# VH-VL binders against Uncharacterized protein ycf53 (ycf53): the designs that were tried, part 13

Target 1, 237 residues: Uncharacterized protein ycf53 (ycf53), of Cyanidium caldarium (Red alga) (o19887)
Amino acid sequence: MNRIRFISLILNLDSCDSNIQEYSRLAYVHDLNKLMDENFVSLLLIILKLAKNSKRLQPTYHNVYLFNLLKSYALSEIDGYVLGHFSRGFVNTLMHYKNAQYETLESLLSANNFFEANKFTQQILLELAGEQSKQRNWMYFTDVHSINHQSVSDLNHLWELYSQGNFGFSIQKRIWISVNKNWKKFWKKIGWINSNSKWLKYPGEFMWAVNAPPGHLPLFNQLRGVYVLEFIFDYYL

## First folded at step 4 (VH-VL)

Design s23 (framework fv_amivantamab_arm2)
Fold by ESMFold2-Fast, scan of step 4:
Structure s23 (fold): chain C 237 residues (1-237), chain A 119 residues (1-119), chain B 107 residues (1-107)
Amino acid sequence: as target 1 above (237 residues)
Amino acid sequence: QVQLVQSGAEVKKPGASVKVSCETSGYTFTSYGISWVRQAPGHGLEWMGWISAYNGDTNYAQKLQGRVTMTTDTSTSTAYMELRSLRSDDTAVYYCARDEWFGELFDYWGQGTLVTVSS
Amino acid sequence: DIQMTQSPSSVSASVGDRVTITCRASQGISSWLAWFQHKPGKAPKLLIYAASSLQSGVPSRFSGSGSGTDFTLTISSLQPEDFATYYCQQANSYPLTFGQGTRLEIK
């Protein structure tokens, strides 16, 4: 890939669907190593800051991943200054998310720490459902009515962007619909039960990596009923 | 106040079957699973299997597959473990324990049921 | 199956002592390890889950550490009620497996 293509992907200037993953993560790393020098890294970061200030930058699978890589290549004082404008997290900064916990979630997702990201997503949902759900450390299906659509959408967006479209409630919903809302077929497709229809042992048998089956993460405890996840699918996404 | 109360001790002959009950209270029965764990005299703890009180899904230890059946009765908030074709080495104290698919495992236990298999 | 080996098989200690019990898994189990206390005539009691998380209601003198294959349960300042058998259990994969137990006895 050439430098103009990187700029186009970062700024969403291409005519293509900017959330389609056409370029592998290994190819990004290889091409960045080949094309990157101190000046090009600084240039890309400055372009991102200018686009952010002009309110023309939207997060995509491409620019979220590229920004995360650029942080590891940033060495100059100007790079540090520019990165300071994204200190709350790239997606949080661009989307103006209002929930401070989303900054922690984005930090975990950007580090590919999916296990802690999953735990923290459950904690955020409990807090959004209200004080009683938080105190008992689980959610009755009636508590889910306290969670607004935008909050679930924001959580979903973070999971989608940091998994290149592999994870999120939206992905889970599409798979659920594709199996005619059959819960056992759904669980099998997303890898929560094995070929013998037996539940995977949490947490060790689950895949805490981006290459897990589509819809594998975030997890939701189905032993307390399917109603909360069904409500999220039917009413929030 | 979570409680798991098991049925009383049983003496069985080789080849017989035993069915141990575990009556629960103090929580929503269908929101948790129940694991069964046994301990033979002079030996350590051995996991036998798990059942979901929500949908009845089971997962049994391979060595017991075909001899064990776990069931639930939601109307009485009771879990059952039936072990068939009993052998002398099945002599053990059998425990039920509250289990969660996610999170904490075996946070509450029944008092145990001694099953003695002898001729 | 994942085999869990505890060391020592038995340990003698006095009230006020620091006691350390170790548990080794035959393959990596990340942090998915629980510790149980078992007293004669009573059901086992969960002390520690996820290798280092203290169960609600368990005294703070109990602590767990470790990851991968090597795990430790520590009892700081042993109390009379702590004399029991202790078991580790892996929660990484089915079937769930326990260590052979460590008997903590009065010296």
Scores: ipSAE 0.022, ipTM 0.567, lowest interface PAE 7.4, mean pLDDT 83

Design s24 (framework fv_amivantamab_arm2)
Fold by ESMFold2-Fast, scan of step 4:
Formats: structure tokens, C-alpha cells, sequence
Structure s24 (fold): chain C 237 residues (1-237), chain A 120 residues (1-120), chain B 107 residues (1-107)
């Protein structure tokens, strides 16, 4: 496949085409990875900037992955200029997020630093839950009512987009429902407990990589009870 | 401020059981777990297992599975470790230590230790 | 089980010396290693967690480094109160395991 075809595919994805299956999107990205060179990288970055400026670009798993990939190949002065237009983060820029913490979270996710991204996500949730949760450094079950719907949605969206749809509270909710809301089956499916139903040792036994089980991240401390996560599943997602 | 205070020394015969207590203060008991670690004379530290003070979930070292039971009493902020079918190689100083399943800390506070001697 | 091996088993040093203690894991443990100081008649004391993070209240002369399988505890400008046994502990996986200990002795 030639580069013109890849450019056409990238532009078509700007329409948020839900008819393209996830495996097909990933296959296109794998093919594209084999064709990278300095001129093609610069061209793709310019196309993304132009799509942003025309207000026709909405973040998808594919274009987030592509943007993250392009950053690793960016060498030219024009690449630096284009990347400057996304200095707040690709998703933050496109979604017009107004929270500096989301910029930090996106930076960690784009670097595949899932361990720090998870820790930072927990910090954001505690702060959003209110001053008492922040002071005691954990969320009491009633504190979740203080977190607004949009904040949970925004955090979830960042995790979904930077994990090829593998991570996020929405993915966890889907799995929880698929096991009829059975907590032990849920924890086993997302890889928080082992085959003997024993909790994994945090942090070393958890998988801090995108190929972890679906719903593996972000973590939530279930040893303090299930209420907070249950409330997030039932009312925020 | 944070304190873990253990029960006193015990002398037991082979085949008996021992139950060591660890009374905590200065923090919210149910926010942390408790790990138990022992040190036999002339040997290093050996982890025995941990318990969640919130829900009572446990994880025991395989070598001790079936002989050890860890429990908590939230009304007294106390953790307990019971070791059964004692043998001479269980002679050790037993420590409780504050642990957290989810967080950046390891064993940040320890009890003073309880000497358990198993001899005939 | 992950085996933790410390080297040396004992080291003799003088006040003011720079002391280095090493710890090797039998398999990769990322940075999930802690260092403890143990003095006779006292409980162990946490010095370093996550391989390089200094515990609050611990003097800055203590430092940790390493990742994967090889780790180091360094004491710069040794003080009289630093003579003790030091243990590394992996926090990567259950069961948690400790090194055999390194005894730091007066020369």
C-alpha cells in the first residue's frame, strides 16, 4: 500500500466512521508504521494540524495512536512547529479541556507511563471527591457524590483513547455487566486477582502496558469496598 | 504518633499454637493492612502474610498455608496472627508491620516484636 | 519465589566512610524494592522504598539506586548510629522476600 492511500484513510477517519472495525483500524496503523520516513512524518503532522484548524478532526483510537507514533519520528523544524499546536496534548487540544491536570495525565498516557498515569488518576479522583477525601488520602463511600459526571467522563475518555479502547472505567463497566455484576468474576476477568482468587501485589504484579487484560487499568482500591466503583458504574457511565 | 504494640513473649511446646496480637493507634486502622514478618535466630527476615483491616482478605506465604490464620478486630484496632502445629524452627521474633495494598509505602511502621520460643 | 541476594554479608567501615551495599533479585522486579535498617533489640526501620525514594525522617546520607535485578544502597559519610544490619526486600510479587542481610561493623 502506497502513502497516498494511507493519507486518504487518515482523512476518512476524521469523519468518526464507526463502520470501520477496531481490528481494521489497528491493521492500518501497523502497515503505516512500516512506511515512516522524515518527509512522510512531516506531511502527516501537517495534515493533522490542518484537520484540527478546519474543525473536522475528532479524536479516535486510530488518530491518537498515529499522533503518538508520529511524535517518536518527528525530526524536522516544521515537525516541532506543528507539534507546538498540540502542546497541551492532542486530546486536550481537540476536546478543549480546561483542566491542567488532564494535560499532565495525557502527557503520562502518551508516554506509555501507565503506572504514573494510574497514580495521577487516583489523585485527581480524590481531589474531585472533596477536601475531606484529600485530607485523609482515600475516598469514603459517600465522597463519590461530590465528583461531577463530566470529570469522570473526561478521565475515562483519555484512558480509552490512549489504550486502543482497552482501558477505562467504561470498559470496566462493560465487563462488570457481562459477568452479571459479580465482583469476583469481574476482578478475575480484568486481572486484579489471580487464579486462586488472591489479590495481585500492587504495583509489581499488575501489567503497566497496553496489552494487559481489557479493563485492567485504571486501578481502584477494592480492598476498601466496592461502593465507590459501583456508584461510578451505575451513575456516571 | 503512629504505634503498633505487640503482646508479650511466649514459650510453647512443639505441637501447640500461639496467637500474637498487634494493637494499633495513631491512624485509621481500616485504611491499612498488616503484614507479619518473623526472624529466626541467626536467620534473616521472612514474610508470613498480610491481612486487609477493611475486609479481612488475606494472603499467606505458601510454606505456612494451613498453619497460619490472620484476623483483625476493628473495634480495638488490633490484628492477630495465630500459628498452629508449632515446631522448633518456628522459634523467632514475630513482627507486625503496617502495609498498604494500594499506595507508595511499604512497611513504614513496625511493632516492637514478640519472641516465640518453641522448645521441649 | 523471588530470591534476594545481598553482597557483602558483612562490611567493616569507619565513621566518615562511604559504604555501598548491593542486592540482586533472581528475576526482574522493576523498581519495587525497599531497604530496611535493623538494630539489635529494635524493630526494622524503612529507609528507602521504590528503589530510590527516601522515607520521611531518614537522613539524606542514605540513597538507593538500581532497577530490574541489581540494586544499591549507599551511605555517604558513615555516622556512628549507622552501624546495623541492612536488608533489601522485593515488593514486586507475593510472597514478599528479603535478602539475607548485610552487617555493617566498626573497622
Amino acid sequence: as target 1 above (237 residues)
Amino acid sequence: QVQLVQSGAEVKKPGASVKVSCETSGYTFTSYGISWVRQAPGHGLEWMGWISAYNGDTNYAQKLQGRVTMTTDTSTSTAYMELRSLRSDDTAVYYCARDEWFGDYYFDYWGQGTLVTVSS
Amino acid sequence: DIQMTQSPSSVSASVGDRVTITCRASQGISSWLAWFQHKPGKAPKLLIYAASSLQSGVPSRFSGSGSGTDFTLTISSLQPEDFATYYCQQANSYPLTFGQGTRLEIK
Scores: ipSAE 0.580, ipTM 0.801, lowest interface PAE 1.7, mean pLDDT 84

Design s25 (framework fv_amivantamab_arm2)
Fold by ESMFold2-Fast, scan of step 4:
Structure s25 (fold): chain C 237 residues (1-237), chain A 120 residues (1-120), chain B 107 residues (1-107)
Amino acid sequence: as target 1 above (237 residues)
Amino acid sequence: QVQLVQSGAEVKKPGASVKVSCETSGYTFTSYGISWVRQAPGHGLEWMGWISAYNGDTNYAQKLQGRVTMTTDTSTSTAYMELRSLRSDDTAVYYCARDEWFGSGYFDYWGQGTLVTVSS
Amino acid sequence: DIQMTQSPSSVSASVGDRVTITCRASQGISSWLAWFQHKPGKAPKLLIYAASSLQSGVPSRFSGSGSGTDFTLTISSLQPEDFATYYCQQANSYPLTFGQGTRLEIK
């Protein structure tokens, strides 16, 4: 493979409904180490810097891929500094509300700690829904009206970006629509119930890895509020 | 502040039943579950079972199936554990512990314990 | 049922020591393992969940590691209040099961 083709594959991550297949193509690049000399690493770092500096833009799939790739090839103190600034810029751009919680969520997702990421996602949503929802530790249908559309979008985008397009409320919505909004078929397709239509035992029977079924994560209110999820799907995504 | 307060010590004869209560405060009772764990004198911890305060679902340790019943009273935010056909080896300190309503197994708050002594 | 085996059964240590306790599951439990501290006359206290996640309010000298079948609890610099019995517990499947306990005693 050549560098032009490799860059083309990376940029193509942003043009697909699901990026799992595109990420798989990148994973099969046999000569990746041959491509990653000092000049090419420098070029890829420039691409990241341009994306950060052009506008206050939400990071894209190719930005996150490049960031993760370059962490293993950054050979200088300057490279490490640039990557650190990109990471902070990424979280700052996505966070319209509770900065500390969103930074924690980003760090958990980037570490593939999906279990804690799921827990923090639920905590953020409850906090955004209001004080009564937070005290109850779950969300009534009426509480969902208090959540800002941008906050749901930000949380969803974090899950999509760090799961290669496999997780997020938007992915769950797409699957829900594909089964004609049938909740039992939806739960079966995303792996929340088994072949006997019984709920999986939390947490051990759920798959806390990027290769779980599409839409498997995040978990949210699956037994407490079909109406809450329906409202999020219809009005917030 | 979250608190789980258990009923007082009990002394029972073999063959009798005991019902231990666990009164909760400081959180929404129906958003969580309660697990029961016991410890016999000089022995380790043993999980007995779990109940969801959300929907009343239960799961009991196999060796206690048929002898144990777990219930909740939402109006008083209280969980109960009843153990029947008591034997001398049921002598233990019994704990209630807060769990997720799914029964995650990660108990973040515990009651103070209730000593149940079974003697002839 | 999944059997949890701890080693050692007891360990003697001095304040300031680094202490490690191990726990082995009879079958793979991924990372679904908790560590509890239990002191005489008190209720057990959750220290670590999901094998390596520190419970809120627990001192940073406690840490957990491992996955699959082999797990370790480490206390980096033992304090007087740390003398207790420690239990591992799997959360992978029902019934939930505890290890037999490791008694940490003053040397």
Scores: ipSAE 0.012, ipTM 0.552, lowest interface PAE 8.3, mean pLDDT 80

Design s27 (from a4c with heavy chain F102Y; framework fv_amivantamab_arm2)
Fold by ESMFold2-Fast, scan of step 4:
Structure s27 (fold): chain C 237 residues (1-237), chain A 121 residues (1-121), chain B 107 residues (1-107)
Amino acid sequence: as target 1 above (237 residues)
Amino acid sequence: QVQLVQSGAEVKKPGASVKVSCETSGYTFTSYGISWVRQAPGHGLEWMGWISAYNGDTNYAQKLQGRVTMTTDTSTSTAYMELRSLRSDDTAVYYCARDEWYGELSPFDYWGQGTLVTVSS
Amino acid sequence: DIQMTQSPSSVSASVGDRVTITCRASQGISSWLAWFQHKPGKAPKLLIYAASSLQSGVPSRFSGSGSGTDFTLTISSLQPEDFATYYCQQANSYPLTFGQGTRLEIK
């Protein structure tokens, strides 16, 4: 792929192109590495700055990957640019999120610290569900009605963008529907139970990496009932 | 206050079965699982398996599969562990302990007092 | 199965001593290790979880450290009530497994 096509992909201008939807992370990384030099890095920073000032553009997981790569370059202008324009996080800045906890979550996700990101996501959900849920450290099925629909969407978007489309409640819902809402088949497909239908030992047997099965993260405790996750699927997504 | 209270000591012949109970109080029974751990005289601790009090899902140590059954009774907030085809080397103190599949990562935060099961001819 | 090996099998110490007990896993368990204290005639008591997190109500003289395969329990200033057998347990994978125990006895 040439530089113009990469720029179009970065700016999400070709989101309707089916070939881009099927463009794998490995192919993207390979092609990107062929085009990378200091001049192209400088150009990409200018383009991302322009995108930040436009409400027309929505970030993609390709944009997230590129932004994280740019942060690794040892150019003083990059450090100043990131700190000055994206200090709250790339997605938080572009989506105009107003929640300081989402900044912490994005930081964890950007570092591929999925274990802490999962814990923090559960903490955010408990706080959104209300004081009673926070005090007992788990969500009772009646508490889920207190959560703002937009908050679940925002959390899902962060997980989806930082996992190359592999994680999030929306991905989990799609898989759940694909197995006709059969919970045991769902859990097996996303890797929460093993081939003998036994629950994995939390946290050590779970895969805290982007190459885990689709929908593997974030976790939700099914051994206290499926109602909360079912409600999230049916009413919040 | 959280309490786990186990049934009393048992003496069994080889080939018999024993069923130990663990009655819980002071917390929502169905929100936690129960692990069973035993200790033979002069030996260390050995994990036997666990059960979810919510849905009854179990996971048993491989060496005990086929001989052990764990169950719960939500109406009495009680967990049970039944061990069949008893051998003399099953002589041990059997403990129940509160366990959580997904939570604070503090395993076995409360234990029953223990039940001595003696298997002798 | 993950095998847990404790060292030493027994240790003799005096009140006020610093005592160190080690635990080694046969494969990586990240930080998913707990330490238990066991006294004759009583149930085991959780001291440390997630390798280094002190359980509520446990004296601060107890501390844990380590990750991966090598772990340590330290008692900074031994008290009379600390004479007991100590067990490590890996909580990484089923089946859950314990070390063989370290018996802490009066010198």
Scores: ipSAE 0.616, ipTM 0.840, lowest interface PAE 1.8, mean pLDDT 83

Design s30 (from a4c with heavy chain E100D; framework fv_amivantamab_arm2)
Fold by ESMFold2-Fast, scan of step 4:
Structure s30 (fold): chain C 237 residues (1-237), chain A 121 residues (1-121), chain B 107 residues (1-107)
Amino acid sequence: as target 1 above (237 residues)
Amino acid sequence: QVQLVQSGAEVKKPGASVKVSCETSGYTFTSYGISWVRQAPGHGLEWMGWISAYNGDTNYAQKLQGRVTMTTDTSTSTAYMELRSLRSDDTAVYYCARDDWFGELSPFDYWGQGTLVTVSS
Amino acid sequence: DIQMTQSPSSVSASVGDRVTITCRASQGISSWLAWFQHKPGKAPKLLIYAASSLQSGVPSRFSGSGSGTDFTLTISSLQPEDFATYYCQQANSYPLTFGQGTRLEIK
């Protein structure tokens, strides 16, 4: 992709852009690296600063990837100044999230620390489900009724945006529907069971990296029942 | 309060089958799995396999594949381990232990008292 | 299968001693290792999980450390009830595997 088209994608910080959804993660990375020079980086930092002040623009996983890449190139005082505008996290800042736990989750996700991000996501869900779920360290399907729809949506957005669209409850729901809601086929497609339909050993056999199968993360303990994840798919997403 | 209580000692001839039970109480049976571990006289611990009490999914040690079957009965909160085609080297104390798919937190946190199975001619 | 090797096979110690037992995995298991205490006539007892997490009800003199392939169980001040066989167990991959055991004996 040329520089002009790439800038157009960055300026369109919303989930409705079909070009963003169709542009492959590998192609985006390849094109971005070719265009990363002194003047282009400066332009992108100005664009991100302007986007931070807009209530109409929504971040995309392309924007998140770019922001993380720009952080790795942050060598100047100007770069530090721009990053300071996003001290709460890029997505938290743009979406105006007001939850300190989401800031912690975003920090883990931005560092590609998917193992701790998964663990922290489970802790957030247990806390949102209520005191009894938190004390026993798992959720009955009746407990999930205590979780508000916006919280599940917010958690899902963070996982989607920091995984280049590869992870999140919405991705898991799409795959679940694609196999006619057959749980064993679903688990096999997202890599929770192996080719012999045997469960992977948590956590060592799971893939804690962005190149894992689509929908691989976040994890949900299905061996205590499928109802909680089913309820999340049917009522919250 | 959590208890796992196993069936009594068994003496079997080579070629026979044995079925050991593990009756649980003090927790929600279907929320955990059960692992089976054995120890032959003078030897260390050997993992045999695992079963989910929720859906009955199993994973057996390859050495025992084809000879072992693990089952559960949710109405009695009981897990079973059946070992077939017994050999003298199957003589061991057999343990059930509470296990979790998310077992990083507290794997094998409660054990049954053990069942001695003796295989002799 | 992941092979677990414990060292030493046996150790003799006196009450009040600091005792160290080591466990080595044949391949990386991150922190997914547990330690068990096993006494004659009793079932094994979980002491440590996730390499360094103390199980509820286990005395604080027990501690675990390590990651990757090399792990250690330490008893800081040995008590009479601590004489037993200790086993490490990898929980990284199926099949689950145990070390051969370390027998802790009175000197």
Scores: ipSAE 0.615, ipTM 0.831, lowest interface PAE 1.6, mean pLDDT 83

Design s32 (from a4c with heavy chain D99E E100P; framework fv_amivantamab_arm2)
Fold by ESMFold2-Fast, scan of step 4:
Structure s32 (fold): chain C 237 residues (1-237), chain A 121 residues (1-121), chain B 107 residues (1-107)
Amino acid sequence: as target 1 above (237 residues)
Amino acid sequence: QVQLVQSGAEVKKPGASVKVSCETSGYTFTSYGISWVRQAPGHGLEWMGWISAYNGDTNYAQKLQGRVTMTTDTSTSTAYMELRSLRSDDTAVYYCAREPWFGELSPFDYWGQGTLVTVSS
Amino acid sequence: DIQMTQSPSSVSASVGDRVTITCRASQGISSWLAWFQHKPGKAPKLLIYAASSLQSGVPSRFSGSGSGTDFTLTISSLQPEDFATYYCQQANSYPLTFGQGTRLEIK
């Protein structure tokens, strides 16, 4: 990839109808090592800072991924100053999220720490569901009604953007619909049950990496019933 | 407080069946699974399988597949483990233990007191 | 199945000693290992989970370490009530498997 293509991708200019494009993580890293000298990294970060105040800059898989990689190449004092404007997280800053927990979640997702990101997502959902759910450490099927639509949408968006579209409740919903809302077929497709239809052992048998099956994360405990996830699919997404 | 209370000791002849109960209290029964673990005299701990108290899904150790059945009764918050075609090497203390699901990493945080099953001629 | 091997099979120690016992998995289990204490006539007691997390109510002299295939349980400054058999258990995948146990005996 060349410098013009990097600028186009970071600003979401190469596709307006399809914000999701296939790309090779290895090729992106290779190109960054070849093209990302100190001045070009600083230039891209300045462009992002200027663009974040524009109504035209929307978070996409491409610009989230590239921003994450740019942080590893930032070397100068000006790079640090520019990155300070995104200290709450790239997506949190662009979307104007007001929940400090989403900053922690984004930090975990940006580090590809999906195990801790999953745990933290469950904690956020329990807190949003109410004090009783938080104290029992799981969501009763009646508690889901207390969670607001925007919070579920925001959590979903963070998972989707940091997984190249592979993870999130919206991806899970799409797969669920594709199997005519058959729960066992759904669980098998997203890799929560094995070929013998037996539940995987948490956490060791789950795949805590972006190349897991589509919809594999975040987890939702279906052994306590399908109602909560069904409600999220039908009413919140 | 959380308690798991098991049924009393059993003496069985080879070829018989035994059914051990595990009555729970102090938590929402359907929120956890129950694992069964046994220990033969002079041997270590051996996992037998687990059952979901929510929907009755089970996962049995391959060695025992076909001889063991685990069930639950939600109305009494009780789990059961039935072992059939008993042999002398099934002589052991049988334990039930609470099995967590997604999000909780501490396995077997509460145990029953144990049930001695003796298989003798 | 994942095979769990403990060493030593028995260890003799005196009150106040530092005791270590090891557990080896036949394949990688990340950090998904627990340690249990078992005394005659009683049910096993969870001491440590996720390789290094101390269970609530367990004395701080107990500690766990390791990841992957090699794990250690350490008891600093051994107390009289610590003489027991100790078991490791992998919680990575089904079927769950235990080590054969390490008997801690008074010297």
Scores: ipSAE 0.548, ipTM 0.808, lowest interface PAE 2.1, mean pLDDT 83

Design s33 (framework fv_amivantamab_arm2)
Fold by ESMFold2-Fast, scan of step 4:
Structure s33 (fold): chain C 237 residues (1-237), chain A 122 residues (1-122), chain B 107 residues (1-107)
Amino acid sequence: as target 1 above (237 residues)
Amino acid sequence: QVQLVQSGAEVKKPGASVKVSCETSGYTFTSYGISWVRQAPGHGLEWMGWISAYNGDTNYAQKLQGRVTMTTDTSTSTAYMELRSLRSDDTAVYYCARDEWFGELSDAFDIWGQGTLVTVSS
Amino acid sequence: DIQMTQSPSSVSASVGDRVTITCRASQGISSWLAWFQHKPGKAPKLLIYAASSLQSGVPSRFSGSGSGTDFTLTISSLQPEDFATYYCQQANSYPLTFGQGTRLEIK
């Protein structure tokens, strides 16, 4: 891929959705790194600012990866000024999230601190489920009805965007459907149980990196039953 | 108050078996696992295995595989560890400890039982 | 199995001293290491989890650091109740393994 194509992807100028969707994560990362130099970085930072001002910039995992990579190259006052427009977090800024917890979660995800991001996601879900869930430190199956749809969608969006499309409840749902809603096959595919159908040792045997199996994160305790995650899959996603 | 209370000291002959209990209180028993750890006199800590209080899944240290069995009784919130074919080198203080489960807010081995001395001698 | 090696095996110190204990894993364990305090006649007590996270109720003079294979436990200002044996434990994979222990003794 050439520089013009990357600019077109950032600006969402391509009208053929299938071509954009078929660009593999590994190919994107490889091609983008190959094209990076000081001049191209400066150009991309200016383009990101202009796209934001014209409301053409979308929070895609391609754009999230690009933004994080560009931050490592900030070399001048203009680069710092441009990046300053996203001080609350790239996705939080574009989606107009007004929740300080989402800013903290995005900060953890952008740093690839998936372990703390997972713990923080569980804390947010427990708080959203209500005072009783928070006090017992786990969600009883009826408590999921107290969580609003938008909050689950927002949390899922952050996980999906900061994992190159590898993590999130939506990814987990897709895998669950692909195994005909068979829970044990689902857990095996996302890497929560081993080949002998035994649960992995938390936290060390879980993979806290973007190259973990698709749907591996965020974690959700299934040992007290599957109802909560099933409800999220069926009604919130 | 979260508490793990173990059964009393045992004296056994080589070849016998011992079953140590760990009665829990102050938390939802089925939300955590229980690990068993022992310490022989003058030696360090040694992990023996883990059991899920929810579904009874176990993972045992390979050197003890075939001699150890861990079980739970949800109605009494009690975990058990049975060690068979006892040898003199099994003499140790045996501990149960609450183990972290993924998604839980408490940490692994945050609460321990008081220990049970098992002496194996002829 | 992942072997955990502590150093020193014993250290003598005075109240008010800064004490550092080291733990080394035979394989990379990321940050999946815990530190325990063990006193004779008592059960072990969790001090630090995930290499650097202080357990609730543990005094702030205890701190942990490190990642991969090399880890340290630091006591910034030793108190009389801190004389004990300290163990590191890897939580990366089964079987769980402990270091051999470091005995902290009165100088």
Scores: ipSAE 0.169, ipTM 0.606, lowest interface PAE 4.8, mean pLDDT 83

